# VH-VL binders against DNA topoisomerase 1 (topA), part 10

Target 1, 137 residues: DNA topoisomerase 1 (topA), of Thermoplasma acidophilum (q9hm08r4to140)
Amino acid sequence: FRIIIAEKADAGRRIAYFLSGGQVKSHRAKGTSYLEFEYNGSKTYLIPLSGHIVEADFESGYSDWNKIDLSDLIDARIVKNIKNKVAYQTLQAFRGKVEEIVIATDYDREGELIGVEALDIIKEGKEEIRRAKFSAL
Short names: E, the ipSAE of ESMFold2; O, the ipSAE of OpenDDE; V2, 0.75 times the mean of E and O plus 0.25 times the DockQ between their complexes.

## First folded at step 4 (VH-VL)

Design a28 (from da5 with light chain S30Y; framework fv_disitamab; at its last look DockQ between E and O 0.78; V2 from the best seeds 0.00; counts 0 for: pae E 2.9 > 2)
Fold by ESMFold2-Fast, scan of step 4:
Structure a28 (fold): chain C 137 residues (1-137), chain A 119 residues (1-119), chain B 105 residues (1-105)
Amino acid sequence: as target 1 above (137 residues)
Amino acid sequence: EVQLVQSGAEVKKPGATVKISCKVSGYTFTDYYIHWVQQAPGKGLEWMGRVDPESGETYYNQKFKDKATITADKSTDTAYMELSSLRSEDTAVYFCATEPWLRGYFDYWGQGTLVTVSS
Amino acid sequence: DIQMTQSPSSVSASVGDRVTITCKASQDIYSWVAWYQQKPGKAPKLLIYAASSLQSGVPSRFSGSGSGTDFTLTISSLQPEDFATYYCQQANSYTFGGGTKVEIK
């Protein structure tokens, strides 16, 4: 399975419809929210996030956010408290079932932090991790 | 049985505010977006905005963003729309409607609330 | 913003007639179209979603077709209860068409 993490619900829906050619199933029930479709012969789940999933505090040294890339952030040690329970439960439901994780959050500081939060919840360490930008949609 | 029940008709003077309610039953309030749609007398349907009852996040038609305030109260399964600085042009029937999350269509509708603005 | 141009604005028809209503989107919206029926003094009722999917409880004489920018609602054999106003709606940012009033000939 492939997972795509998007920053906003409407942006996520546009990405899903663009990649699927308009054939998307939406799911919201029992504390989970995600979009499901086919992309390049693989089942794909897109999880749109409406802001931060957890209250996060990075270990000292991350006060200057302007030049941090996503690879640096995934290695950061963080302390977290659950802020968005439904987003957290949705990501955990897919943990260990995924071959590829695509981070499609905005390329700014907030988007990168949201991407790191989602990645930390869902990854087990064997997944391919990719970044994608969909500013044309 | 899914039901959306709106508050009753209102008659207001220019410059007043009005707050319309939409109480839902028969489904989990947080699973669906709630939308508001305006229909002026003898005219068509115009989308105003939506709220996600789960997050409280709103999205507005630019035409209505300074006129309407949309909210949702999970404790009472009720959505609200407040119209400010009423003018005669705001005279219309206002409908609430549900959208299954991100499907883009409105499967259930309230009965409508007539707001009349007159001096 | 996506504009939905609906035609005709009104049509006069007789029971048993085939009625066709068209909507044109100002840009490609895939299959993101729903159709509604509204009778005087009532809320709209969903007929069709995703361009061609019939809502449960809606008679099979109603059908939707199209993709991209051109969409059609067809009533294959008009019944007395079908005299109403019909609206298309695009699902991306919720724009309605101007409506088509189906009137008794």
Scores: ipSAE 0.428, ipTM 0.783, lowest interface PAE 2.6, mean pLDDT 85
Fold by ESMFold2, look of step 5:
Structure a28 (fold): chain C 137 residues (1-137), chain A 119 residues (1-119), chain B 105 residues (1-105)
Amino acid sequence: as target 1 above (137 residues)
Amino acid sequence: EVQLVQSGAEVKKPGATVKISCKVSGYTFTDYYIHWVQQAPGKGLEWMGRVDPESGETYYNQKFKDKATITADKSTDTAYMELSSLRSEDTAVYFCATEPWLRGYFDYWGQGTLVTVSS
Amino acid sequence: DIQMTQSPSSVSASVGDRVTITCKASQDIYSWVAWYQQKPGKAPKLLIYAASSLQSGVPSRFSGSGSGTDFTLTISSLQPEDFATYYCQQANSYTFGGGTKVEIK
């Protein structure tokens, strides 16, 4: 089946309705949120993201900016914290189960980063990955 | 049984602020958007805005963005709308309503709260 | 913003009449339309969603049709309890039509 990653809930709804002709099921329960529909005979799921899924941070002891020189941050390990639990859990639920992943986030720096974050969570390496723009919606 | 119970009628003077509550029961509060709709006396329905109770994210009708502030408290399953700088033109019944997440329609409605603004 | 032009603004009808109410959207909204009934002093009640899907508990004499920009609510045989005001609503930005008051002729 196909996964579409959209940047915002309203943009995701518009894409889903456009592709399906209005036959969309919405799912929000148990910490997951996604849309389900049929497109070109394939079951398709759309995961709308509201901002970043994770945020970068540093190991304990490096996050007190008053205690460290900025040059020490070059050597600090970067860790990630889950910023959007619902998005993370939704992507995890689909991990390894999809044939095609379509990144439909905004065509700007923020949208590209959000798309990469989503891919890092959902893909296992065998999926076909596409980048799409839905500017007419 | 799904219920949306709104706070009672309010009478306010021009310039005041009012905060209307909408308590939801019989639904999982965070599974639905909560909307607010204005109906002036003898007039039609006008959408004001919504909140996602899960994230707190809001989306407003531009007409009301400087008038209304919509919030949700998922610890009490209650949505709120605050109206500021009240004028006589704000006299209306205000409804809360639920939208199953992203389905676009309002399946359940509160009973309405009359706000009267007069000197 | 998507405008919803609802017509007629009022209709006088008798019990048993077929009543049709129309809404026209200012742009293509596919099937993203709902219809509501409102009686005096009460909250609106959802009748139809997704242009043609009947809400649970709504009598089958109510039906909806249309796609794109033109939508219709039909009451096949008007009953005494159907005298009310009816509103269409589009799902994209939640705009309501101006309403249609159905009155006894």
Scores: ipSAE 0.349, ipTM 0.759, lowest interface PAE 2.9, mean pLDDT 85
Fold by OpenDDE, look of step 5:
Structure a28 (fold): chain C 137 residues (1-137), chain A 119 residues (1-119), chain B 105 residues (1-105)
Amino acid sequence: as target 1 above (137 residues)
Amino acid sequence: EVQLVQSGAEVKKPGATVKISCKVSGYTFTDYYIHWVQQAPGKGLEWMGRVDPESGETYYNQKFKDKATITADKSTDTAYMELSSLRSEDTAVYFCATEPWLRGYFDYWGQGTLVTVSS
Amino acid sequence: DIQMTQSPSSVSASVGDRVTITCKASQDIYSWVAWYQQKPGKAPKLLIYAASSLQSGVPSRFSGSGSGTDFTLTISSLQPEDFATYYCQQANSYTFGGGTKVEIK
């Protein structure tokens, strides 16, 4: 099956509607949020995001910039913390099961970053990865 | 059975603020968006805005962005709408309604709350 | 903003009549249209979603059709309980049509 990653819920709905003609199932429960529909003869899941899934932070002890030396910060390890638990869990649920991943986040810096975050979570290495733009929606 | 029960009718003076509630039961509160719709006397339906009870995210009709503040309390399964700086034109019945997540329609409605603004 | 133009604003009909209500969108919205029935003093009731999908519990005499910009709600044989005001609504940004009052002739 196919997964489409959208940057925002409204964008996700529009994409799902456009591709399915309105025949969409909603799946929302604790830990999962996605739409299901058929597109081009294949089952498709659309996962809308709400901004960044993860946030970059420094290791413990480096979070307070007022207490650290700049030289120490340069060597500090960046830690990724989960910002959007639902999105993260949803993507994790599909990990290893996907045949095609379509990144449909916005074509700007923010959208690219969010897309990469999602891809890093869901990708196992065997999936077909595509970048799509839905500007007409 | 899904039920949306709204708070009772309100009578306010111009300039006042009113907060109406919508208690939801019969389903998982966080699985649906909660919307508010205005209907002036003898007029049609006008969408005002929505809240995602899960995230707290809101989306407003631009017309009501500065008029209405929508919130949700997951601990009580209740959505709220606050109307500020009330004017006579705000006299209307206000409905809350549920949207199955990202489906774009309203499948369940509250009974409506009449807000009357008069001097 | 997407506008929804609904017509007619009112229609007089008799029991057994076929009633057709139209809604036109200002832009292509594919099948993002729902229809509602509202009786005086009551909340609206969902009839149709996704332009043509009948809501559970709604009589089969109600049907929806259309895609793109033109949408239609049809009552094949009007029943006494069907005298009400009907609204279309686009699902993308939740705009309602102006409504159509179905009255007794």
Scores: ipSAE 0.255, ipTM 0.780, lowest interface PAE 1.5, mean pLDDT 90
ESMFold2 (binder alone), look of step 5: mean pLDDT 92; pTM 0.942

Design a31 (from da5 with light chain N92Y; framework fv_disitamab)
Fold by ESMFold2-Fast, scan of step 4:
Structure a31 (fold): chain C 137 residues (1-137), chain A 119 residues (1-119), chain B 105 residues (1-105)
Amino acid sequence: as target 1 above (137 residues)
Amino acid sequence: EVQLVQSGAEVKKPGATVKISCKVSGYTFTDYYIHWVQQAPGKGLEWMGRVDPESGETYYNQKFKDKATITADKSTDTAYMELSSLRSEDTAVYFCATEPWLRGYFDYWGQGTLVTVSS
Amino acid sequence: DIQMTQSPSSVSASVGDRVTITCKASQDISSWVAWYQQKPGKAPKLLIYAASSLQSGVPSRFSGSGSGTDFTLTISSLQPEDFATYYCQQAYSYTFGGGTKVEIK
């Protein structure tokens, strides 16, 4: 089946409506969210994102400038935090099950980073990866 | 079981700011979008905007983009709508309502909050 | 922006009457239409979604039909509790129709 990654919920919904001819099923419950439809003979799942999925951060107590001094910053540890738990869980649920991954995030620096974050979570290395642009839907 | 409970009526002077709350119960706060709808006295329903409580992402009716600020607080299961620079034409009942994610319709509604702007 | 034109603005009816309310979308919205009932001093109540799907707990005398740009809400045998204002709403980007007041003849 196909997965499409969209950067914004509204853009994702419009892409799904356009590609499906309006026959879209939405699913959101307990940490998973995606749109499901048929396109070009293939079952397609569209996952709309809302910003970054994973964020690198200083360990607790080092990100607050009012609390830290320079010596604390030098010794700070960096912790990877899951910023969007619903998006993370949804992408993990599809890991290893798809034939094609389509990145439909915006064509700018932030959109590229979001796309890379999504790919890192979902891909196993056997999928066909495509980049797509959808405008004025 | 599902309930949306809004804050009480407000009376404000022109130029003031008002913040209305919508506390939800009976479902997982982050599973549904929360919308705000304006109804002027004796008039119809007008959609203002929505928030995704999970992401904080908002989408506004262009008419209300510079007037309303919609937010959600996951720690209290409460959505908010703030109106700035109040004018007499902002006098209305304001409703919050839930949308099952991306289904586009509103299945549960708050009781409404009357905001009166008068000098 | 998608505009929803609802007609009539008001209708006078008697108990037992068949009442028909129509909405026209300014562009094709497939079946993405919902209908609401609002009584004075109350919040709106969802009656129909996806043009023709009856919301749980809503009496079967209410039905919806249409696709594309033309949509209809029908009340097959009006009851005393049905005197209210009815609104259509397009689900694609959340525009309401102007409303139809169903009032006692």
Scores: ipSAE 0.322, ipTM 0.730, lowest interface PAE 2.6, mean pLDDT 84

Design a33 (from da5 with light chain Y94W; framework fv_disitamab)
Fold by ESMFold2-Fast, scan of step 4:
Structure a33 (fold): chain C 137 residues (1-137), chain A 119 residues (1-119), chain B 105 residues (1-105)
Amino acid sequence: as target 1 above (137 residues)
Amino acid sequence: EVQLVQSGAEVKKPGATVKISCKVSGYTFTDYYIHWVQQAPGKGLEWMGRVDPESGETYYNQKFKDKATITADKSTDTAYMELSSLRSEDTAVYFCATEPWLRGYFDYWGQGTLVTVSS
Amino acid sequence: DIQMTQSPSSVSASVGDRVTITCKASQDISSWVAWYQQKPGKAPKLLIYAASSLQSGVPSRFSGSGSGTDFTLTISSLQPEDFATYYCQQANSWTFGGGTKVEIK
């Protein structure tokens, strides 16, 4: 089956509706959110994002300099903080289960970074990866 | 099973503010968008805006952007719509309604709240 | 802004009549159309979504059709409880049609 990653909920909805001819199933339950439809003989899942999924930062307790000592900083690590928990969980649920991943985020720098974040969460290395533009929908 | 219960009718003076509530039951509050719709006396339906109760993000009809403030409170499963600087033209029935996430249609509606603006 | 033009604005009909209401979008909206019924003093009730899908619990005499810019709601055999105002809605950015009042002859 196919996964499509869209940058915003409304944009993702327009893409799903356009490709499906109007027959879309929405799934929103605790921890997962995606749209499901048929396109060109394949079951397709569209995951709309609401901006960045992760953001780099220090481990909890290290970002507040007033509460840490110098010896702790020697062992401090930069970790990725999950910013969009629902999007992250949804992407993880589909990891390793797809044949094709389509990145349909905006072509600007922020959209490219969001697309890379999503791709890193979902891909395992055997999927066909496509970039698509759905302007003026 | 699913119910949207709105607060009661309000009578306000010009320049006042009114806040209408829409309490939800029968489904997980964060699974649906909540929209607000205005209907002036004897007139048709006009969309005002929506809120995503999960994120708190809002989207407004430009006509209402500076008039209405839409919010959601997850602790009480209640959405709100506040109207500021009331004028006689704001006299209307206001409805809340649910949209199944990204389906676009409004499957459940509140009973409506009449707001009358008079001196 | 997508405008929805609904016609007729009113229709007089008798029980048993076939009633057809049309709605025209100012631009292509695919199948992003819903139809609602509203009785005096009540909230609107969803009848049809995705242009042609009948909402659960709605009688089969109601049907929707169309795609692109032209949409139709049909009541195949009008019943006494069907005298109401009907609204189309484009579901892309939520513009309602002006409404059609179905009145008794």
Scores: ipSAE 0.335, ipTM 0.762, lowest interface PAE 2.9, mean pLDDT 85

Design a35 (from da5 with heavy chain N61A K65Q; framework fv_disitamab)
Fold by ESMFold2-Fast, scan of step 4:
Structure a35 (fold): chain C 137 residues (1-137), chain A 119 residues (1-119), chain B 105 residues (1-105)
Amino acid sequence: as target 1 above (137 residues)
Amino acid sequence: EVQLVQSGAEVKKPGATVKISCKVSGYTFTDYYIHWVQQAPGKGLEWMGRVDPESGETYYAQKFQDKATITADKSTDTAYMELSSLRSEDTAVYFCATEPWLRGYFDYWGQGTLVTVSS
Amino acid sequence: DIQMTQSPSSVSASVGDRVTITCKASQDISSWVAWYQQKPGKAPKLLIYAASSLQSGVPSRFSGSGSGTDFTLTISSLQPEDFATYYCQQANSYTFGGGTKVEIK
C-alpha cells in the first residue's frame, strides 16, 4: 500500500478528498493519526504533520552558551529529541509496511526538512520514493 | 458519559479581557479537536477557531484571529478561549465543541458561557 | 471563504408535517455537511454528518441528502420536540448557515 506525507492537517484532508473522490476515513487513537482511502486500486494512508517531528539539540549541559568554552563545542554531543510524538509513532507504525512513500509537504525549505525527517523514520530502503505538489487543492 | 463543562457567565467592561474554560471528560482529550463557536443574542452560530490538544496547533476564522486566543492544557483536560479588548459587539454565548479528528462535524457541545460587555 | 446560504429563514408547521430545509454552498464541498438542532437556551445537537449519515440516538424521521453544492435536511413527520432552530455547517472551514426556525403553526 501507499503512504502520503502532508505538512498540514487541512491540506492533507483536501489531498485525501481529491484523490479518493470524497470517501475518506480518519483515524486518531493511541498515539497514531492518519487518513485512509483507496486510490488507483491501492489502499492509501495519508499522515498529516503539524511541523517538525524531531529536533537536534545539544546534550543538556551545553544549553547555556555563556558558560561554554569554544573548544568544548568541538566535542559537543547532539541528541535528537522527539518533538511531535504522535507523528513519530504514526510514522514508525508504518515503517517497512509500504511499497510507496509520497512526500507532499510544502515546497519551501521547512517543508523539505520535514519531508526528510519523515522519510528517515519510515524508510527501510526498498520503497519507491516520490515527491508531489498538490497546489490549489 | 462524554461531557464538556464550561465556566460560568461573565460581565465585563469595554476594553477588558475574558478567559472561558471548557473542561472535558469521558474520552481521551487529545483524540478530538476542540472548537469555539460564538452566538450573538438572537443570532446564528459563527465559528471562531479550533485547537488540537495533542499538538497545540490552532486555526482561527479570519474575523477572530486578532481577537481570540485558544489554548489547551493536557494536564487538566481543559481548553480555553480568551477574548481581548472587549467591545459591546462581543456580547454573546460562547460554546466549546468537539470534532473527531478531521471528520468535520461537532459531536459534543458544552452548555455555553454568556459573556456580557456593558459600560 | 465558503458561504452557506440556508433557506427558509423560518417555517410554521404542524405536528405530522413534512419539513424540508435547504443549504447551498458557494463552492463544491462534496459531502462535507453537518446539520444541527438548537432549542432555546440550549447548545446545538448534531443530527446528521457527511450529508446523509444519521448520528447515533437521533430519530429516523430526520434525514439528510445532497452532494456538491445543494443539501437538504428533511423531517418526515414533525413531532412536538422538533420545534427548534436548525443549522447546516460545511466542514472545509466550518462555516454555518444562517439557521431555520421551525415554529408551531
Scores: ipSAE 0.388, ipTM 0.770, lowest interface PAE 2.5, mean pLDDT 85

Design b10 (from da5 with heavy chain V51I S55D E57Y; framework fv_disitamab)
Fold by ESMFold2-Fast, scan of step 4:
Structure b10 (fold): chain C 137 residues (1-137), chain A 119 residues (1-119), chain B 105 residues (1-105)
Amino acid sequence: as target 1 above (137 residues)
Amino acid sequence: EVQLVQSGAEVKKPGATVKISCKVSGYTFTDYYIHWVQQAPGKGLEWMGRIDPEDGYTYYNQKFKDKATITADKSTDTAYMELSSLRSEDTAVYFCATEPWLRGYFDYWGQGTLVTVSS
Amino acid sequence: DIQMTQSPSSVSASVGDRVTITCKASQDISSWVAWYQQKPGKAPKLLIYAASSLQSGVPSRFSGSGSGTDFTLTISSLQPEDFATYYCQQANSYTFGGGTKVEIK
């Protein structure tokens, strides 16, 4: 199945509406909510994140944000301090079960970092990784 | 029985602040979004904003972003809407309403709170 | 933002008449439209959701239809208690239409 990471609950909900044609099932578990729907023949889960899950320090080579791209950050070693335990645990539940990971966070510095944090929690190394851009809502 | 009970009518002077409450019962407070809707005298309904009581996340109509602050208290199953820097144009009935998550409709409504702003 | 244009703004009709109210969205919103009834001095009441689903307890004379950008609310046989203002609303950003006042002659 597919997982989509969105930066904001509103953006995530609208992406789910758009991709599903309005056929969305919501899951609410304490502090983290996520959406389930079908898209292009695959079951899809959309996890809206409202901020950083972990506090991360990157290798010194990545301190210049303007000179790095997402693929470089994916391969970077990071040190984790868990800030949002419920979001972390929800993402961990999907680890190893996903065929495609789509990063749909904002394409500014903060959104990219949130996307990398989520990807690091979910990925096992064989998933297809994609980025998606949606019109401003 | 699902009920939304709002605080009583308020009369305020220009420049004042008012805080309206919406106490819910008959369902799990965190399972529904709570919305606020303004209706000026003789006018239609206008959506102001919503809150997810589970995490306190808010989403506002940009028109009301600088005017309204929406909060929720899970310990008392109560949502609040605070209006700042009141002007005569803020005179209206304010409703709270519930949305089942993602459904996009308001299935239960409070009775409304009249806020009058006059000198 | 998505705009909802509702028409007519008012209509006078006799008991037993068929009344149709229309709502047009500025963008495709699939079937994500709700309709509400509001009587003077009261809170709105949900009638229809998802364009055509009748809310429990609402009389069967009320029906909704449409998809995409054009939606309608129909009252098949107007009753005296149907004197009210009716509003459409879209689900994406919760925009209400301007309302239609139904006055019973």
Scores: ipSAE 0.006, ipTM 0.525, lowest interface PAE 13.7, mean pLDDT 79

Design b11 (from da5 with heavy chain E57D T98R, light chain A50S; framework fv_disitamab)
Fold by ESMFold2-Fast, scan of step 4:
Structure b11 (fold): chain C 137 residues (1-137), chain A 119 residues (1-119), chain B 105 residues (1-105)
Amino acid sequence: as target 1 above (137 residues)
Amino acid sequence: EVQLVQSGAEVKKPGATVKISCKVSGYTFTDYYIHWVQQAPGKGLEWMGRVDPESGDTYYNQKFKDKATITADKSTDTAYMELSSLRSEDTAVYFCAREPWLRGYFDYWGQGTLVTVSS
Amino acid sequence: DIQMTQSPSSVSASVGDRVTITCKASQDISSWVAWYQQKPGKAPKLLIYSASSLQSGVPSRFSGSGSGTDFTLTISSLQPEDFATYYCQQANSYTFGGGTKVEIK
């Protein structure tokens, strides 16, 4: 089956309705959120994201500069954080089950990074990967 | 039994702030969007904005983006809408309503809260 | 932004009449239309979604039709409890029509 990754809920909904001719099932329960429809003879799932799913940052004991005691030893490390747990769970639930992954996030740098984050969570290596633009919707 | 129960009527002076609540029951709060709709006396319905209780994300009608602040509290299954800098034109009944995720329609509504702004 | 224009703004009708309300979108919205009934002093009630799907519990005398830009709500045989104001709504960005008041003739 096919997965489509969209950057925003409303944009994802418009894509799903356009491709399905209006016959879309929406699913939100038990930590997963996605749209389901048929397109070109294939069951298609669309996962709308609301921003970044994961990020690497520096973890420290303080985030307020005015409150940092510079004499304290601050252990700085790169930590990978899961920011959107529902999106992460949804993508993980579809890992290894898809034939095609379509990235339909916005064509700016942020949208491209979000698309790559989603792709890295869901892909196993055998999927056909495509990119699509729906600016006319 | 699905219910959306709103706080009671408010009478405010111009320049005041008011915060209206919408407490939900009978379903999983985080599985549905909550919207706010304004209806001025004798007039039609006007959409104000929505919140996703799961993420906290909000989207506003541009007309209301500087007037209304919409929030949701998962721990109490309650959505809120705050109106700032009240004017007589804000006198209206305000409804909360739920949207099944991404369906774009409102299947259950609160009873409405009348906000009267007068001197 | 998408505008929804309802007609008529009011209609006088008798019990048993067929009532038709129309709604026109300023641009193609496929089937993204819902219809609501509102009685004085009450919250709106969903009647129809996705242009033609009847909400559970709503009497079968209510029906919706249309696609693209032109939509219709029909009440096949008006009942006393149907005197109310009706609103269409486009589901893409939540714009309501101006409303149609169905009043006693």
Scores: ipSAE 0.311, ipTM 0.763, lowest interface PAE 3.7, mean pLDDT 85

Design b12 (from da5 with heavy chain T98R, light chain S30T S31Y A91G; framework fv_disitamab)
Fold by ESMFold2-Fast, scan of step 4:
Structure b12 (fold): chain C 137 residues (1-137), chain A 119 residues (1-119), chain B 105 residues (1-105)
Amino acid sequence: as target 1 above (137 residues)
Amino acid sequence: EVQLVQSGAEVKKPGATVKISCKVSGYTFTDYYIHWVQQAPGKGLEWMGRVDPESGETYYNQKFKDKATITADKSTDTAYMELSSLRSEDTAVYFCAREPWLRGYFDYWGQGTLVTVSS
Amino acid sequence: DIQMTQSPSSVSASVGDRVTITCKASQDITYWVAWYQQKPGKAPKLLIYAASSLQSGVPSRFSGSGSGTDFTLTISSLQPEDFATYYCQQGNSYTFGGGTKVEIK
């Protein structure tokens, strides 16, 4: 089946209704927030995201007494933290179960980053990845 | 029956903070978005923002993003809206209202809470 | 932001009159328009959603029409309880029209 990732709930709703002709099923109640409909012969799920799912944080490491890394006294790494747990859980529930992922987030930098974050949670490497722009909707 | 019941009127001085509540009953709190709408004396309706009680995610009108903080407490089926750094221009009736998920309209409203900011 | 221009700002009418209120969106919103009635000192009440769907319990004299950018609320035969202020609202980003006060002629 297909997954469409939209940046905002209202934009996602408009896309879902436009593509489905108004026959949309909503999923909520248990922290799951997405729309289900039929489009172009395939069952389609549209997941609206309100913002970033994962944030980057910088962590200073430390060398232990064994000097595991003799080259570095301080090991600074980027630690990714889950910012939106509900969105993360919703997306991971679809991991490995979809044939096509469509990114319909805004075409600015933040929208692209949100789309990439969602892709990384859902994809296993076999899926068809597409981008779509719904201008003037 | 569906009800949204708001806290009572508030009188505050400039610079103060106020937090108003919207307690819901008669439906599953987490299945509907809760919105806040401002109406200044003798003026029209202006949307402020919304919260998803299930996730706690918020979406604000840019005009109110630095003024209002919207939250929801699933344990008490209550939504809140806090206004900071109050000014006389914040004097208004504030309404909470529910949106059926992603439908874009408000089917039930609270009775309104008058917030008066006076020196 | 999507702007909603509502007209007229006020209308004087008599019981039994047909009243028409118009709302224009600054961009295509398909059919995501709701109409509300507000009486002094009260919360707004939903009348119409999705441009033309009548809310349960609302009298059939109220009707909505339109799509795209132009929307209309019609009261076919005004009753005494209908003297109120009416607002349109677009559902994409929740902008309200300026309101129309329907007052006694």
Scores: ipSAE 0.007, ipTM 0.552, lowest interface PAE 11.6, mean pLDDT 81

